# VH-VL binders against Lactate racemization regulatory protein (larR): the designs that were tried, part 34

Target 1, 221 residues: Lactate racemization regulatory protein (larR), of Lactiplantibacillus plantarum (f9uss8)
Amino acid sequence: MVLTDIEYLLSYLEAHHVPTIKKKRHTYLTYHGLAEHYTYVLKDGIIKNSIILQDGREYNLSYIAKPDVISLLRDEVSRSTDQPFNVRIESEYATFYQVNRVAFWKYVNSTPELQNYVKNYYRKKLSENILRLQRMVMNGKKGAICAFIYSLVDLFGRKVNEGILIDFVVTNDDIAGFCGISSRSSVNRMLKELRTDGVITVKNHKFIIQDVSYLLDQIAN
Key: E = the ipSAE of ESMFold2; O = the ipSAE of OpenDDE; V2 = 0.75 times the mean of E and O plus 0.25 times the DockQ between their complexes.

## First folded at step 17 (VH-VL; framework fv_ebronucimab)

Design j4 (from q5 with light chain V100I; at its last look DockQ between E and O 0.85; V2 from the best seeds 0.76)
Fold by ESMFold2, look of step 17:
Structure j4 (fold): chain C 221 residues (1-221), chain A 122 residues (1-122), chain B 111 residues (1-111)
Amino acid sequence: as target 1 above (221 residues)
Amino acid sequence: EVQLVESGGGLVQPGRSLRLSCAASGFTFDDYAMNWVRQAPGKGLEWVSGISYNSGSISYADSVQGRFTISRDNGKNSLYLQMNSLRAEDTALYFCAKDTYFEYGQGYFDYWGQGTMVTVSS
Amino acid sequence: QSELTQPRSVSGSPGQSVTISCTGTSSDVGGYNYVHWYQQHPGKAPKLLISDVSKRPSGVPDRFSGSKSGNTASLTISGLQAEDEADYYCSSYTDSSTYIVFGTGTDVTVL
C-alpha cells in the first residue's frame, strides 16, 4: 500500500532525524508577525490559527487537527519569514517536527513525492480559502454558524447513536471568533434556534448534530 | 420578573439524606443551565453542581461526588439536589443559580435564589 | 478542587481606588475570557457585577471595571463608596471536569 503525501512527509522527516518539540494546551507555537526560522509540521494534537484584531477580538481562521504543515506562505529562499497567524495548542499537548526553513525546501526540491505534497497542500488550502470567503460574504450570522458547525464534522465528527458527535469542546467564544461575530448574545440566540429546532443537542459539553440537512439548508451557496 | 425559590433545607443527622428543590419562574426554564452553589457559615462560595438545559451535561464538586445527585424537571420548572450520606461539612446555605447559557461554564449566574439552610449535626 | 486565589481582604478610604486580584492558571483565567465577578452584601445572595472579564451589566456603576493579564484578573473599584463594602468573588470557566471554578473571596472594607 502506498503512503499518502503527508505520511510520506512524516516518514521522510523521521528518516532525517528531524527533532520534535511538545507544547501544552493554550500555549503558543508562533505569533502573528514575528520572524520564524523553522517550518513546523504537526505530528500529533490540535492547533488553532488566529489573528488578534485591532478591537481586541481574536479572529479564528482554522483548526489543524491532523498531521500537516503549519504554514507555507513565503518563498523557499528566505532564511526566516514573518508568521501569518498566531498558532495556539488546543489539545492537552501537541507535538511538532521543527525543521529549518532552508533545509525543508531543500528536501522538497530534491524529492518528487514532497513536491506532490506541496502541490496538493496549496490546492487544499486554496479550496478551503474559497469556502471560507463564501461563508464570510454570502451568509448571514446564522448561516455562518451553521457552516462553521458543519465544518467541524470533518475535523472532529464521530457517529454515535444520537447523531454526529463533535468530539471536541467548542465554546461560544470560539464560535464567535470563527464566524466574525462580535456579540456572544447573537451566537447564543442562534444556537438556541438550532437547539429548539432539534438540529443540535449538547452532551458532556460537546455538540451532537441531529439534523445535518438543516445545517446545509441554512448555508448560502 | 425572574424568581428562584429554594426549599427542602433543615436540620438532619450525619449519614441521612435530604432533597432540595428550586422553583423557577419568570423565564423559559429549559433554555438555561442551572447550578447549585453553597456557602458554609462564615465561609466563601463553593460551586456544588451544574446541569445543562437538557440534563445532558452534569458535573459535581469533588467534595460531593458520589453522594449528591442534581436533576431537573423542565415540565415543572424545577431544579433538585438529592443529598445522600450527609456530613457535618455539608452544613451550608444552598443557593439555586440561573446560568445565562444552556451549558454551565461558558455563561455566568445572572439570578440567584435567597438560599435554603442545611444543617448537619448530631 | 481548584480555587482561584484572591486576597483575604482589601480596604480603602472613600473616594480612593481598590483593586482585587483573582489568580488562576492557563487552564482557566489565562486560557479563557469567561471571568466573572459577583458582589455579596452581608445576609444577601450574590449579585453579578462584571461578566466576561470587563463587561458591566446595566445598572452597575462605571466605577467598577475589570481586566486581566496572563493568569490574573482584576476588579477595580474607583471612587470607593460606603455601599461598596461587601464580599467579592471571581469565577472562571475551567478545563477541569467541573467547568466552573470560584475564587476564595475578598472582603472589601471602606474606612
Scores: ipSAE 0.705, ipTM 0.874, lowest interface PAE 1.4, mean pLDDT 89
Fold by OpenDDE, look of step 17:
Structure j4 (fold): chain C 221 residues (1-221), chain A 122 residues (1-122), chain B 111 residues (1-111)
Amino acid sequence: as target 1 above (221 residues)
Amino acid sequence: EVQLVESGGGLVQPGRSLRLSCAASGFTFDDYAMNWVRQAPGKGLEWVSGISYNSGSISYADSVQGRFTISRDNGKNSLYLQMNSLRAEDTALYFCAKDTYFEYGQGYFDYWGQGTMVTVSS
Amino acid sequence: QSELTQPRSVSGSPGQSVTISCTGTSSDVGGYNYVHWYQQHPGKAPKLLISDVSKRPSGVPDRFSGSKSGNTASLTISGLQAEDEADYYCSSYTDSSTYIVFGTGTDVTVL
């Protein structure tokens, strides 16, 4: 079986006996930003990446619910924004490989597979962020919310009778943070609209997407 | 003007049942989650149960789980609490509380009724 | 399900400032910005005082303020007045099955 890039990385880390750390829900890898000494690789769990804006607001970047390198963009983001890059655990637990930064790059530089992984990592993250920006800019706040909700399908979605259940509790504050919306009332209003229009419903504090097509239409200008 | 009016309270013996009602007015009832909060005499506030705008979500405090049933009739702008197997510790003033969100928990209670007193005593 | 921890009582003289703490966990107060404060006078229903950690609804004097740090939220009453004598309760969204939890309540006395 051919390993994916991330699987290869994980196997490599295991082979080199890289230590792991386990964190509890709603803790941070580092509250003030990721430590510069380490590169963190999510082994299992769900995390949320965010940055703290100068005004103290938190902008949510992404959920990560599968193995991935967490901190490769930290320096770039922090340098560009001059703000902390945060990683909060959202699952009951999350486990990370804690790799010495120097060692990590030594590993990367010593194997073409890892070089390729890193290359693709940046491409992927860049693409994701470009699309996110595009949606935020071109589709307005409602479009942004729709895009965000739709993005949750791949992470947490499962088919149910009523539609697609997002099997993860997402708060309106989270939505606001992901969409760059400062007004909670605005988020609430837009969610109400989606609800009223039969696009979404909520059951057991979780969203059910009833009209995926609507969401897609809002995403695509 | 938002109004919440509780009713149905009274004196009952342990093991008996009682049904509380809350009549809501002055707002779009089916847009908001509703909650029951109770307060034993001389004690603090205790969340009892919540129900989302469409009854899609329902929760109970551990203390009442399996004994109480929350429901709503959006057509009548009414919230209900069926209380079975009542215990002495259920003695309290029961408040109907309006949520500010369609799902309970993420909002706050911006309006409260005056409460209806439930006394469970032998 | 444990209640949020509040001091049993707080007292102050008119004009003084008093602070009520509301301590929870990372699953409630520390995890979310859904901390709310309610004021309850004797024989009355609770009244919303502060929402979402620090938001003051209309009609609430600006001498009431809210904040949060870590797993502890705080309500500060500045310029304490006689009418402020009441019970105060915090509440928070929680990850528990109930999604809502109240504090133990604090009796504020104006000396």
Scores: ipSAE 0.764, ipTM 0.894, lowest interface PAE 0.7, mean pLDDT 92
ESMFold2 (binder alone), look of step 17: mean pLDDT 93; pTM 0.945

Design j5 (from q1 with heavy chain S59D; at its last read DockQ between E and O 0.84; V2 from the best seeds 0.81)
Fold by ESMFold2, look of step 18:
Structure j5 (fold): chain C 221 residues (1-221), chain A 122 residues (1-122), chain B 111 residues (1-111)
Amino acid sequence: as target 1 above (221 residues)
Amino acid sequence: EVQLVESGGGLVQPGRSLRLSCAASGFTFDDYAMNWVRQAPGKGLEWVSGISYNSGSIDYADSVQGRFTISRDNGKNSLYLQMNSLRAEDTALYFCAKDTYFEYGQGYFDYWGQGTMVTVSS
Amino acid sequence: QSELTQPRSVSGSPGQSVTISCTGTSDDVGGYNYVHWYQQHPGKAPKLLISDVSKRPSGVPDRFSGSKSGNTASLTISGLQAEDEADYYCSSYTSSSYYVVFGTGTDVTVL
């Protein structure tokens, strides 16, 4: 049977009895700049990648909400690597496969299907980073917020009677951090505009998108 | 000027009900979440309940869950707390508090009323 | 029900600095920057003193400052004055219940 590349990776790790670890909400799996001897693969849960800026603010890069490798940004021959991001658990719990970094690359180098996963992983991350750069550089603040909210549809979106429910509680601080906005009050003002214009509403602490076209129209082309 | 005026407090016997009201003025009421906070005599602040701008989110402290009901009437710029099955431990000064966000929790309380006293005694 | 832990009282002489701690968990103080401080004089409603860990609203003297490290937030009163004698409460958002929790309160005494 033909598996997607992520399905193949997960099956491979299970077949090799790779151990798992479990982390609870708001604890960190890794920190930016600290040496790490393992490659982690998300099995279950939701995490947030971030870095700490020079002024102490946490700049948010992405959520990972489906199985995927946490990071492959370092060369394959080193026994350890400096972690490129802080990785914080945002779900009640998250579970990770924990693979020795050298062993992980030995698996990849000996297994064509894992080599394919790695190639597709880098293509995906390049595309995501280009879109994130556009959000940060080419949009005004409102456009960045619209782009970010739209990006949550693939991660957490679920169709409901009122529109598209973002089935995860996203805080206005998180929005500020993902959008590079220095103040929560600016985020709040722009969310008020979207609410007043009938673009979003809230139920049980979660956003419902009522006008996706409006979000897309606010994003720089 | 932002003003929050609570009313409806009083002396009641255990097991009875009261309805508190908070009249709001000086701001766009339906832009913001609203909260009730209480303070028993000589004790600290306890968050009681919150309601989002559209009543789409409502939560209660465990101590009042199932007995109290928060509501709002955006047409009258008013917040309410229906308090049923009152107990001696519900004796407190009840404050109405304006949130700075349209959901409670992610903002802070920038304006408070002076409170209305509820005394539950047999 | 969750509460944030504060010392019951702190005291200082006029002109000294006092610091009030507010300790929670990774679900509240440690997980978010939604930590706020309220001042309450006897017989009065609480007033916002510090928002978002360290931001002073207009009209709050510079002697009040806030900070946070890990699961603990701190309010510092530099140059303590007689009118600072009051109760002080921290508050935080919590992800476990999606609502606000208050600290236990701290009585500040000016000696």
Scores: ipSAE 0.719, ipTM 0.872, lowest interface PAE 1.3, mean pLDDT 89
Fold by OpenDDE, last read:
Structure j5 (fold): chain C 221 residues (1-221), chain A 122 residues (1-122), chain B 111 residues (1-111)
Amino acid sequence: as target 1 above (221 residues)
Amino acid sequence: EVQLVESGGGLVQPGRSLRLSCAASGFTFDDYAMNWVRQAPGKGLEWVSGISYNSGSIDYADSVQGRFTISRDNGKNSLYLQMNSLRAEDTALYFCAKDTYFEYGQGYFDYWGQGTMVTVSS
Amino acid sequence: QSELTQPRSVSGSPGQSVTISCTGTSDDVGGYNYVHWYQQHPGKAPKLLISDVSKRPSGVPDRFSGSKSGNTASLTISGLQAEDEADYYCSSYTSSSYYVVFGTGTDVTVL
């Protein structure tokens, strides 16, 4: 079996007995800026990346629910702005490898698989943000919400009789933060429209997408 | 004008059952989650149960879990609380509270009923 | 968590400022912005006072303000008036359970 690039990294970290830290839900992975001594790699769990804006609002960047070198994005954002970059644990627990920063990059620079991982990591993040921007600009707030909900399919989606269950509790406040919507009432209104139109429903606090085609149409237009 | 009117309260003996109703008007009932909140005499507020707009989500406080059943009839703009195996500690004024979102907990209670009194005593 | 922690009572003279704390955990007050405050006068139903940590509904005087830091939310009443004498309750959305928990309540007395 050929390992993916991230699997390669994880295997290396495990083989070298790199220390791990386990954090409880709604705690934060502390960040010490560019002076940070560690590179953190999500081993298991779900985290949310976000930025705190100058006005105190929180802008949600992404959910991460698979192994990820979290520090890559955090460092890039921190180079561009002094706004705090938060990593909050969303699952009951999350486990991180705590890798010495210098050692991590030495390993990356000497390992083609990890170089490829880092390259693709940035490409993926760039692509995601370009698409996000496009949807926000071209499709408005409702389109943004549709796009966001659709994006949850790959992260948390499970096929059920009624449609696609998003097997993760996503609050209206979360949605607001992901879509850059300051008014929760606005988010509520748009979500109500979607459920009224039979696009989404809710069961056990989780969204079920009943009309994926609708979401795709909103994203495409 | 939004109105929530609770009914069904009364004096009952321990172990008996009682069904509370809340009649809602002045808003689109199935757009919002609904809640029951109770207040024992001289005590604080206690969340009892919540139900989402389509009854897809339902939860109960631990104190009533297994004994109470929340339900709603959107066609009748009504919220219900079936209370079984009542205990003395269930004695309270029971409020119907409207959410501002179709899922409870992710909004606030913008409207409250005046409450219906439930007294459980031997 | 069964309840959020509030002081049992606070008091002040007319014109003074009083603050009521509402302490929870990272699973409720610290984890979400669904922190609300309700005012209840004797024999009356609760009334929404502050929503979403710091938002004032229409009709609520600006002497009422809300804030949050860490796992503690605060309600501040500036320029205390006789009519402010009431019970005050905070509430928060909770994780894991995904419903609402109330604070223990605070009796505000105007001296």
Scores: ipSAE 0.910, ipTM 0.958, lowest interface PAE 0.5, mean pLDDT 95
ESMFold2, look of step 17: ipSAE 0.662; ipTM 0.848
ESMFold2 (binder alone), look of step 17: mean pLDDT 92; pTM 0.939
OpenDDE, look of step 17: ipSAE 0.867; ipTM 0.939
ESMFold2 (binder alone), look of step 18: mean pLDDT 92; pTM 0.939
OpenDDE, look of step 18: ipSAE 0.890; ipTM 0.946
ESMFold2, look of step 19: ipSAE 0.697; ipTM 0.865
ESMFold2 (binder alone), look of step 19: mean pLDDT 92; pTM 0.938
OpenDDE, look of step 19: ipSAE 0.877; ipTM 0.945
ESMFold2, look of step 20: ipSAE 0.686; ipTM 0.862
ESMFold2 (binder alone), look of step 20: mean pLDDT 92; pTM 0.939
OpenDDE, look of step 20: ipSAE 0.864; ipTM 0.933
ESMFold2, fold request of step 21: ipSAE 0.647, 0.704, 0.686; ipTM 0.837, 0.866, 0.859
ESMFold2 (binder alone), fold request of step 21: mean pLDDT 93, 93, 92; pTM 0.939, 0.939, 0.939
OpenDDE, fold request of step 21: ipSAE 0.908, 0.905, 0.905; ipTM 0.958, 0.958, 0.956
ESMFold2, last read: ipSAE 0.670, 0.666, 0.696; ipTM 0.847, 0.846, 0.863
ESMFold2 (binder alone), last read: mean pLDDT 92, 92, 93; pTM 0.936, 0.936, 0.940
OpenDDE, last read: ipSAE 0.906, 0.909; ipTM 0.955, 0.958

Design j6 (from q5 with light chain T98D; at its last look DockQ between E and O 0.79; V2 from the best seeds 0.74)
Fold by OpenDDE, look of step 17:
Structure j6 (fold): chain C 221 residues (1-221), chain A 122 residues (1-122), chain B 111 residues (1-111)
Amino acid sequence: as target 1 above (221 residues)
Amino acid sequence: EVQLVESGGGLVQPGRSLRLSCAASGFTFDDYAMNWVRQAPGKGLEWVSGISYNSGSISYADSVQGRFTISRDNGKNSLYLQMNSLRAEDTALYFCAKDTYFEYGQGYFDYWGQGTMVTVSS
Amino acid sequence: QSELTQPRSVSGSPGQSVTISCTGTSSDVGGYNYVHWYQQHPGKAPKLLISDVSKRPSGVPDRFSGSKSGNTASLTISGLQAEDEADYYCSSYTDSSDYVVFGTGTDVTVL
């Protein structure tokens, strides 16, 4: 079986006996930003990447629910925004490989597979960020929310009788943070609209998408 | 004007049942989660139960789990609390509290009723 | 059943500032910004005082302010007045039990 790039990385890390750390839900890898001397690779669990804005607000960047390098963009983001890059654990637990930064790049530079992984990593993250910007700029607040909810399908979506269950609790505060909406009342209002229009429903604090086409229409330019 | 009016309280013996009602008006009832909060005489506030706008989410405090049942009738703008197997420690003023979100826990209680007194005593 | 920890009582003279702490865990106060404060005068229903850590609803004097750091939220009453004598309760959502939890309550006395 041919390993994916991330699987190769994980195998490589295991082979080199890289230590792991396990963190509990709602803790941070580092509250003030990721440690500069380590590269963290998510082994299992769900995390949320965010940055703290100058005004103290938190902007949520993404959920990561599969193995991935977490901190490759930390320096770039922090340097560009001059703000902390945070990683919060959202699952009950999350496990990370804690790789010495120098060692990590030594590994990358010594194997074409890892070089390819890193290359693709940046491409992927760039693409994601472009789409995120598009949501915020092109579709308005409601469109941004719709796009965000739709984006959760790939991460947490499960087909149910009523539609697609997002099998992960996403709070309105989270939504606000992901969509760059400062007014929670605005988020609430827009969610109400989606609910009223039969686009979404909520059960056990989880969204059920009843009209995916609606969401897609809202994010289509 | 938002109004919440609790009713159904009274004196009951331990082990008996009582049903509380909360009549809501002045807002779109089915847009908001609703909650029951109680306060024993001379004690603090204790959240009892919450129910989402469509009853899709329900939760209870550990102290009442298995004994109390929260429900709502959106057509009647009413919130209910069926209390079974009442205990002395259930003696309290029971408040109906309006949430500001359609799911409980993610909002705050912007309006409260005046409460209905439940006394459980032998 | 879990409760948020508040001091039992706080007192101050008119014009002074008092602070009430509300300590929880990463599953409630520290996990969300769903920390709210309620004021309750004797024989009255609770009244919303501060929402979402620091938001002041209309009608609430600006001498009331809220903040949060880590697992501890704080309510500060500046320029304490006689009418501020009441019980104060914090609340938060707690995901560990999936319900709303109140603080133990603080009796504020104006000397």
Scores: ipSAE 0.831, ipTM 0.915, lowest interface PAE 0.6, mean pLDDT 92
Fold by ESMFold2, look of step 17:
Structure j6 (fold): chain C 221 residues (1-221), chain A 122 residues (1-122), chain B 111 residues (1-111)
Amino acid sequence: as target 1 above (221 residues)
Amino acid sequence: EVQLVESGGGLVQPGRSLRLSCAASGFTFDDYAMNWVRQAPGKGLEWVSGISYNSGSISYADSVQGRFTISRDNGKNSLYLQMNSLRAEDTALYFCAKDTYFEYGQGYFDYWGQGTMVTVSS
Amino acid sequence: QSELTQPRSVSGSPGQSVTISCTGTSSDVGGYNYVHWYQQHPGKAPKLLISDVSKRPSGVPDRFSGSKSGNTASLTISGLQAEDEADYYCSSYTDSSDYVVFGTGTDVTVL
């Protein structure tokens, strides 16, 4: 009786014998701009959404690190089936339910619990997109980096003696791509400021946040 | 001017130990990761080990894992490699290399020392 | 083994272009843009030529250029000169336990 909306969706897909596919690290599930007839639901693993810019740089949109639908931008009557972004596997592997797009929306339209999932999904995505816009337009480069690092706490954060461990290796290219920064040298300079100010440190290739209040104050500016 | 000076190489018998040192100057040492890279005579480059700015991250090539220990003393601007249980295949010129980032792997090596030669033979 | 594959040697006449390939996997060259190129003259320490696939540091002539496609990175030397005769190594970040891997090396000969 106490199923979350995503738990309900997963059990629904299992009951309907929806097939799964499995993909390995750094392979792509979908590519921006190519036609796709399926809706994918992440069962296990970590993925990254991105767009490749005309100069070859990768602009990163989000991670999905727990079960969720990859994209709901197209419905059963949409004329365009273009994928909105690239989906790359960042974990050793990831497993997805593969549901025909039209069939998925048929399930939703006839099932109140799935309608509730979809409403909450859109509210969540709207909020996330507003925060991404704020990161890109309201903060300087340092503020954008602080906002991005803070955003990782919900996905990968774990309390340890030294502070909050981000239990995922995040590269300086990843940071540049999420923050819309054109060069790694700019990212590195700002990370040095955060290290010097006692805000972050590194252990076993992972960041540890030592001063969360500092990160929050940079977002408020 | 950035300068890296390796020392401690020499001729040793198999199974013995050596300790390499690298004295750094001309940059803020504790801003950067440091690396050891070796080159056997007539052969290519092989990354041996890396250490983050604060020693919080340390990794070794599989070929030396369990036998070599990297360390740094940021107060003395020095990088070290303790090499135990030396084997003939460890014979190489050992370079000290400065990283451009505080974590090895995500930067590149912008400055190298001239190397110190280690020869392991009976 | 933990090595990126390079041709053993390439050669060209002065003024010609040569290209050196560096082939890895999706765990290194294919998965990240931390691909770098180093030049090594006999008896000398290596010197950085190209960082991050295609970025040329100050002081490196613009006849050196880099690119990547899939799991293969390439270094191109345009307008080959006598001083370009050297060994060339690529390197990459890897998400394996080594974290850094070098290529097998390429001997460039100027005919």
Scores: ipSAE 0.625, ipTM 0.838, lowest interface PAE 1.8, mean pLDDT 88
ESMFold2 (binder alone), look of step 17: mean pLDDT 92; pTM 0.935

